# Designs tried in a protein design chat: VHH binders against p46559. Part 36

Target 1, 369 residues: p46559
Amino acid sequence: MTAIEKFFTEKSPDSEQVLLKVIELGIDFLGGEWKNVDKSQVNVSRVHGGQSNHMFHVTSSTSATPYLLRIHRQPPSQVFTDTVNLAIFSERGLGPKLYGFFEGGRMEEFLPSKTFDVNDVLVPENSRKIGAIFPLYHSINVPVSKSRRCVHLMREWLNGYESLGGGDYEILPTTVNYSDHPKSVSIKDLNHEIDNFEKWSTEIFEHTLVFSHNDLASTNILELNSTKELVLIDWEFGTYNWRGFDLAMHLSETAIDYRVPFPPGIKMNGDLIDNPPNIQIFCEAYVEADKKLKNRSPSDPTAEVKALIQECQFFWPLTNLFWALSAMKHSLLKFENGVDLDVQARDRLAVYFHLKPRSQKIYEELSKK
Short names: E, the ipSAE of ESMFold2; O, the ipSAE of OpenDDE; V2, 0.75 times the mean of E and O plus 0.25 times the DockQ between their complexes.

## First folded at step 10 (VHH; framework vhh_7nfr_2)

Design s1 (at its last look DockQ between E and O 0.08; V2 from the best seeds 0.00; counts 0 for: pae E 13.5 > 2, placed apart)
Fold by ESMFold2, look of step 10:
Structure s1 (fold): chain B 369 residues (1-369), chain A 125 residues (1-125)
Amino acid sequence: as target 1 above (369 residues)
Amino acid sequence: QVQLQESGGGLVQPGGSLRLSCAASGFTFSSYAMSWVRQAPGEGREWVSSISGSGGSTYYADSVKGRFTIARDNVKNTLYLLMDSLKSDDTAVYYCARSYTIEYGQGTYYKFDYWGQGTQVTVSS
């Protein structure tokens, strides 16, 4: 661990040492507005930063600019790409401002805002706004690897699951009402599923590669209090990927209710699993924004929307397989996030196998053309 | 292992007061924002109040503002909800919850990763 990580790991956020440290960081990177802040005026709250960061919300009772502090859990060589992503999107207004870097961490803008929930994303005007944002960041050329698509992470998680002693995975019991899935799957079976989807996606959607967020659940969408504009956060899973995966990930997350008590802390909404009410307006907004951004004339706007909906439907099961594999690995690591990770893995595998035949039909139809 | 255990619920008449407690263990308590969430019979969960890790920032639902006070003791690893001027509409199971999402501006959205078992508050004549 770096010295700064050890400091923030070993001391509580309300300790005098931490309070003085965050004032020092504020002075160093944000300037004199922090110079006259006293430790009694400062609040430091820990927030969950995933596996990659310790994250702290730093505020004061003064007019000093609040900030989010990220302390990296990983060595600097592994955070380089994330830092480049943040800088690029920060300068384009697609994410929080980057206030500074230091060895082992960085400081980002605190945005006075409301975080969306699943109900917010289903409001038609919000769904239009969200659909229009995707082309903005999909159009950016990010100087990072184009080979680290969603399947790379999926293979890493599955390999990690195996390395931790994982074996055949029992899909039952589930909370979803499907029975058209295997009762269990082997690691070999899951590798075949990843390989098949990679083959299908590469053959018919390779031209759709864009830099993707890959985790645009409602909780990563902020509505600014001042302007009501939307800002995207948490680019942790950002990588080049087929755009349809990015879109389907957002849409599929509308079926997930995290508000249920733990255990299990998660429930699939059966009405929304493959039929979100906002898919039409969301895809219309995407096509409209993409055309405007690229200054292109449509040959048939209705046909483009229909094709994009089909593209989302193709990737839908893959988004569930993606999180199932993550949950399988992190369950063995005893990762705690208020969700029963085995319930998540089982339900998402059931949904994956239920929806896969539709993706296969789409592949077969499009491969004829 | 994270443990949250609520206590202090009970039967009280309208206008009365109660103090709820939540004993926390298995994590660095002061590192996390904490919340109270309630569930009335036949209704969904309703966020009640939240407090930052240090205790320096507090937030309240409009339905309880001015009547309820959230507090924490980071030495004893205990979260409190001081409820005054109780009304029949306050009848619910009250849950203590650990928060781990970003706190922003006016109005706060919390993702709750651990919950207690709840304590029943009943306001009835």
Scores: ipSAE 0.000, ipTM 0.211, lowest interface PAE 13.5, mean pLDDT 84
Fold by OpenDDE, look of step 10:
Structure s1 (fold): chain B 369 residues (1-369), chain A 125 residues (1-125)
Amino acid sequence: as target 1 above (369 residues)
Amino acid sequence: QVQLQESGGGLVQPGGSLRLSCAASGFTFSSYAMSWVRQAPGEGREWVSSISGSGGSTYYADSVKGRFTIARDNVKNTLYLLMDSLKSDDTAVYYCARSYTIEYGQGTYYKFDYWGQGTQVTVSS
């Protein structure tokens, strides 16, 4: 835990120390408008939505610019990536403005908005909007490594799990009812799964590499109050990846409800996993928006949409494996984020193994072409 | 550093009573909702009860409603769980957890960011 994280987690938002600190930050990064702000004029409220950060909305009764204070919980590498991405998007008007960053945190523009939840992302029109926004981001040339970081992260997490003393992992689904999974998986087994998907993906989908969000859960989507436009946030995993992985990441998250009010704090809907209701609309919107963006001539999108759906389906289980491995490692670290990480890991593994045969079949089919 | 330490667990007979305590330190205790969560052997964690920072609002799982009482002393930085009419099904490790609320559409829900080590409660004849 960083010093600043400790500071903001141990002290009340209305404490004098916190009030003075946020004034200090305002002065440092926003300038003179905060110099005349008294602590009695400041309000700090905790904002909830993300699992990876502490967030506070800082306002005053003055004309001083309010801001979102983000205190990081992520490792430095992710913080770096997220901050760089945010900075780029900030300059391009594709997200909140970045006011400043410091060790352990940053200040951002507060966007009056609604954070999407699992129900919001299941609304067909929202799914269409989300699908339509992806091509814009996927078309951006970001000066970051073009390496496929998702595979590296999976391996790193698995290695971390092992280094922390993790061994064979028993798969006992809690919120899903799949049974077509092994009882247990070894580290070797999991490595093998990663290797296979890397191979399949590289052989079939290497041409689809794009800059990707790689974590577009509902909570990372803001709907602006004023314009109803969508803004994507939390780019801590923003890197180049297979297009289908990024899209599948979002789609797979639509089946996950984090609104469980109490432990385990997560619920997966098998019906949505097996038959995502909006995948067609989502992919149609993507294809249409992509064509428009690239000034392609109008054509029947049917085949392209079908292919994109298949691509998403192929990567669907991999997204679950990705987060399962994360959850496994972080569980051993006793990371607390309101979700039972063991439950999450087990359920995601169950989903992975349930869907894996479909991916394999897709690979086999496409490899023959 | 945020610390939570449970105590008061033990062996009791069915129908008996027990009082659990959770000593909190390292944060402004009154600014946070607190919760009790239990875990029985071989089962997942089960929410038991929550209390607001001020103590003005209390919430209970249906399984313990009418039998358990959550309370807090903000001067002593201590969370309590009074357990009456204990049943065998109440056997579990009981954890105190610092809690905060999140809003999802129509409802307010609890999340937990810090946990104690737990105290064992065994109800057996």
Scores: ipSAE 0.005, ipTM 0.287, lowest interface PAE 9.9, mean pLDDT 90
ESMFold2 (binder alone), look of step 10: mean pLDDT 85; pTM 0.840

Design s2 (at its last look DockQ between E and O 0.08; V2 from the best seeds 0.00; counts 0 for: pae E 8.5 > 2, placed apart)
Fold by OpenDDE, look of step 10:
Structure s2 (fold): chain B 369 residues (1-369), chain A 125 residues (1-125)
Amino acid sequence: as target 1 above (369 residues)
Amino acid sequence: QVQLQESGGGLVQPGGSLRLSCAASGFTFSSYAMSWVRQAPGEGREWVSSISGSGGSTYYADSVKGRFTIARDNVKNTLYLLMDSLKSDDTAVYYCARSYTIEYGEGTYYKFDYWGQGTQVTVSS
């Protein structure tokens, strides 16, 4: 725990110390508008919704610019990536403004908005909007490594799991009813799965490399109250990846409810996994927006949409393997985020193995072309 | 560092009573809702009860409603669970958890971000 995290978690938001500290931060990063703000004019309220950060909404009864104070809980590497990405997007008007960053935290523009939940992302119109926004991000040239970090992360997590004493992992689904999975998987087995997908993806989809969010769950989508526009947040995993992986990541998350108010804190819907209702509209919107963005001539999008759907389907299981491995490692670290990580890992592995044959088939089909 | 430590568990007869405590440290206790969650052998975790930061609002699972009482002392940074009319089905490891509110449908519910180590409660004749 960083000093600043300790400071903001051990003290009441209405404590004099906190009030003075947020004024100090306001002065340091927002400037003179906060110089005349008295502690009696300041309100600090905790914002909930994110598991990876402590967030506070800082306001005053003055004309001083309110801001979101984010105190990080993530590893430094993720904080760095997220902050850099946010800074870039801030400058381009693609997200909240970054007012400043410091050790252990940052100040951001507070956007009056609604955070999407599992139901919001299933609304067809929202799915369309989300699909339409992706091409913009995918078209951005971000000065970060062009390496495919998802594969690296999977291997790192698996190695971490092993280093922490993890062994064969028994797959016992809890929230899904799949049975077409092995009883257990070894570290070797999992490495083999990673290797296969890396190979398949590299051979078939290498040309689709784009800057990607790689974690677009519902909670990372804000709908602005004023304009109803969507803003994507939490770019801690933002890096270059296969387009289909990024899109499939979002689509796969639409089947997962993390706002279960009781243990295990997660629920996966098999019906949504097997037959995602909005994949068509999502991909149509993507294709249409992409054409517009690139000033392509109007054409029948049918074939392109079909191909994109197939691409998403191919990467769908990989997104589950990705998070399964994360969950496996973090479970051993006794990481608490409101979700039973063992349940998540088991269920995601079950989903992975359920969908894997489809991906393999797609690979085989496309490799013949 | 956030720390939660449960105590007060033990062996009791059916119909008996038990009082669990959870000592909290490393955060502003009164700013957070707190919850009790239990796990029986071979079963998943089950939410038992929650209490708001101020203590003004309490919530109970149907299985324990009318029998259990959740309380807190914000001066002592302690969460309590008074368990009356205990049944064999109440046998479980009981965990305290720091909680926060979420919207779910038309209701408000609690999520958990930190857990204690748990205390064993055994109800047996």
Scores: ipSAE 0.015, ipTM 0.319, lowest interface PAE 7.8, mean pLDDT 90
Fold by ESMFold2, look of step 10:
Structure s2 (fold): chain B 369 residues (1-369), chain A 125 residues (1-125)
Amino acid sequence: as target 1 above (369 residues)
Amino acid sequence: QVQLQESGGGLVQPGGSLRLSCAASGFTFSSYAMSWVRQAPGEGREWVSSISGSGGSTYYADSVKGRFTIARDNVKNTLYLLMDSLKSDDTAVYYCARSYTIEYGEGTYYKFDYWGQGTQVTVSS
């Protein structure tokens, strides 16, 4: 791990060394009032960065601009991707302002806000607002690879899992009530699942390629205190992808509570896994917002919404497989984020196999065109 | 200078009720999930209940579920625990605790970084 990561993980946020370091960063990247700040005027509070970052909210009793400090835990390739995505969205006003980058970390705007929870994303009006946001991001022409999709990161995680000594993975026990899955899966089995979905997606949905967030769980949605507008954060998985994956990721994540305060730190809502109640409203909002953004009148709006729902349903199991593979690898790395990653992996695999037959049926239906 | 001060403990008969309060200062109260943790005589600390920064989500240990209610007042910077149907097993010092991180993007965890001095709850048996 880098020297800067070691510094911030091993020292208390209120230690003199940390206080002086965050003043130095403020002076170096923000200038202005930070040069007048004494360590007695500074507050540094930890924020969990999940698997990707160590995060700190840095404030002072002066007029110096407060900031969010991110110290990267990510592999080098994800640091590059995350940096590019953040810079692009910061410049377009689509997210927190970027104050600076340095080796091993960055500084950005802290947004006074409420983080959405599982109840917030189920409110129909919130689901409508969220659905309407996606076309804004999907319309951006971002100068990054169009050939790296979700499946490539999934393969990297599976290869990493194997390299760390992982083997056959047992799916039981789960917290979900499905039994239409294998008892265990091999690395070969999982590679075949990825390959099948890549084949299906490329054959049927290649025309739907857009720049995607790929990680829109409730915890990445902020409601600004001042305006009540929604802001999406944590674009570290942002890449070109089939739009249906991006939409299905959000819809699938509405069934999942990441804020359970006792182990396993995660709960799947079984009633919502198959049929979230807001998919119609969400997809209607997407189509309406896309129409307005592009100044178009679809010839059959009802058919367009039905087709979009079908796209979401097709990609739904793939979003679960995506996080299962991440959880499998990161469990072997012993990363701590308040979630039992093996429970997440097992539940997600069970959901994947439960939903996959629907996706296969959709593929077969659409391949007749 | 985070400070948490509990009050409202006391002696109560089995089946009785108490309302605990925790006054918070020195941090942005609404940005943090808050918890109640208890320690019975001769035992380790036991998590009791948690509430999100907004108050929108609440969680309970199985031992208190249905009997205890956690609440918060983000205007008064005060955390509450309403305790009903008290049993002798509920006898403990009750601590107000702050989650290890601020609530930004990932919410509530059972890891805690600041604690109050505690308030004694005694249920006669």
Scores: ipSAE 0.013, ipTM 0.364, lowest interface PAE 8.5, mean pLDDT 85
ESMFold2 (binder alone), look of step 10: mean pLDDT 84; pTM 0.837

Design s3 (at its last look DockQ between E and O 0.16; V2 from the best seeds 0.00; counts 0 for: pae E 10.3 > 2, placed apart)
Fold by OpenDDE, look of step 10:
Structure s3 (fold): chain B 369 residues (1-369), chain A 125 residues (1-125)
Amino acid sequence: as target 1 above (369 residues)
Amino acid sequence: QVQLQESGGGLVQPGGSLRLSCAASGFTFSSYAMSWVRQAPGEGREWVSSISGSGGSTYYADSVKGRFTIARDNVKNTLYLLMDSLKSDDTAVYYCARSYTIEYGYGTYYKFDYWGQGTQVTVSS
């Protein structure tokens, strides 16, 4: 835990120390408009929605610019990536403005908005909107490594899990009812799974590499109050990846409810996993928007949409494996984010193994072409 | 550093009573909702009760409603759980957890960001 994280988590938002600190930050990064702000004029409220950060909305009764204070919980590498991405998007008007960053945190533009939940992302029109936004981001040239970081992260987390003393992992699903999974998986088994998907993906989908969000859960989607425009946030995993992985990541998250009010704090809907209701609309919107963006001539999108759906389906289980491995490692670290990480890991592994055969079949089919 | 330490667990007969305590340190205790969560052998974690920072609002799982009472002393930085009419099904490790709320369009939900080590409660004849 960083010093600043400790500071903001141990003290009340209305404490004098916190009030003075946010004034200090305002002065440092926003300038003179905060110089005359008294602590009695400041309000700090905690904003909920992100699992990886502490967020505070800082306002005053003055004309001083309000801001979102984000205190990081992520590893430094992720913080770096997220900050760089945010900075780029900030300059391009594709996200909140970045006011400043410091060790352990940053200041951002507060966007009056609604954070999407699992119900919001299931609304067909929202799914269409989200699908239509992806091509824009996927078209951005970001000066970061073009390496496929997702595979690296999976291996890193698995190695971390092992280093922390993790062994064979028992798969006991809690919120999903799948039985077509092994009772347990070894580290070797999991490595093998990663290797296989890397191979398959490289052989079939290497041409689809794009800059990707890689974590577009509902909580990372803001709907602006004023315009109802959608803004994507939390680019801590922003890197180049297979297009289908990024899209599948979002789609797979639509089946997961993090609004469970009490432990385990997560629920996966098997029906949504097996039969995602909006995948067609989502992919149609993507294809249409992509064509428009690239000034392509109008054509029948049917085949392209079908292919994209298949691509998403192929990567669907990999997204679950990705987060399962994360959850496994962080569980050993006793990371607390309101979700039972063991439950999440087990359920995601169950989903992975349930869907894996479909991916394999897709690979086999596409390999023959 | 945020610390939570449970105590008061033990072996009791059915129908008996226990009082659990959770000593909190490392944060402004009164600024946070607190919760009790339990885990029985082979089961997942089950929410038991929550209390607001001020102590003005209390919430209970249906399974313990009418039998358990959550309380807090903000001067002593201590969370309590009074357990009456204990049943065998109440056997579990009981954890105290620092809690916060998330607002959704259809209600307020509790999340947890820090946990104690737990205290064992065994109800057996």
Scores: ipSAE 0.020, ipTM 0.341, lowest interface PAE 6.8, mean pLDDT 90
Fold by ESMFold2, look of step 10:
Structure s3 (fold): chain B 369 residues (1-369), chain A 125 residues (1-125)
Amino acid sequence: as target 1 above (369 residues)
Amino acid sequence: QVQLQESGGGLVQPGGSLRLSCAASGFTFSSYAMSWVRQAPGEGREWVSSISGSGGSTYYADSVKGRFTIARDNVKNTLYLLMDSLKSDDTAVYYCARSYTIEYGYGTYYKFDYWGQGTQVTVSS
């Protein structure tokens, strides 16, 4: 643990020491607007940053620029991708401004906004806006590895699970109403599932490679109070990837509610798991915005929308396997995030096996061309 | 090491009032949000109310808003729930819980990582 992490975790946010420290940081990175701020004028509110960061919203009763303070919990090597992504999007005006980096942390713009929930995403106008913004983010050339995809992180988690002593995983009991999955899966079985999807995806969808968010649950979508424009945040899982995974992740997360009381801290809506009501509107907005962004002449948008829906349906089960493997590893680490990680893993695996046959059929149909 | 001990439950008539207390030890109390959660017989646990570490922000379930008041004393490391206008539907075991927040974007949501053993509240004539 770094010295600055100890400072912010061992002291109360309203202590004199913390108040003086955030003024010092404001002066150092934002300059003279903070130098006339007294500790009695400062408020520091803890914002939970998960496993990656401790986060604090720093404000004052003056005109000094408020900021979001991130104190990293991970070593520098593990935050490298998030740091690069933040800098690139900040420079292009497509995310929060980056005010500064320092050893063990950074300072960013706090965006006065409404954070979406799963119900907000399903409102048709919001779904159109979300679909329309994706092509802009997908068009950006990010100078990071194009060979590392979602499947590499999935293998890392599965290897970590095995290294921590994990073995065959029982899928029952579940809270979803499916029974067309195996009762148990081995690590070998799960590696086979990853390998199959990588093979299928590479053979059919390699032309769809874009820089992807990979975690666009509703809570990573901000609607700005002032303009009602949408901003995507928290790019820590950002990689080049098949665009269909990125889109399917957004759509599949509409069925998942993390805002329920623990235990278990997670609820799946069975009616939405494989057929979100917004998929048509979302994909229409994506296709239309992508055509405008690329200055393409109108073509048959109905055929393009149908194809994009099929891409999303193909990747749908993979998004559930992705989070199941994360939950399996982090359950053995006794990671505390307010979710029963074994419930998540079991439910996600049940959904994966339930939906996999559709993805296999899509692969077989498209491999004929 | 974290300990939460509820007290103040009992039998009360409809329309009556009751004050619950929760003594906390084994952690820096003022650094954590705290919550009350209840469980009626045969039901799941239901979140009732939460209060920020400083005490500056309070939150209530719709079912208790306007009738219950959450408070904390950071000197005595004690959480309180003042319950007014009690109804038979308020009959439950009431648990004190240390809140663990999950953040998605700039939204903050409460989860609970440590619980007391509970105190029984019974509203009956």
Scores: ipSAE 0.005, ipTM 0.262, lowest interface PAE 10.3, mean pLDDT 84
ESMFold2 (binder alone), look of step 10: mean pLDDT 84; pTM 0.840

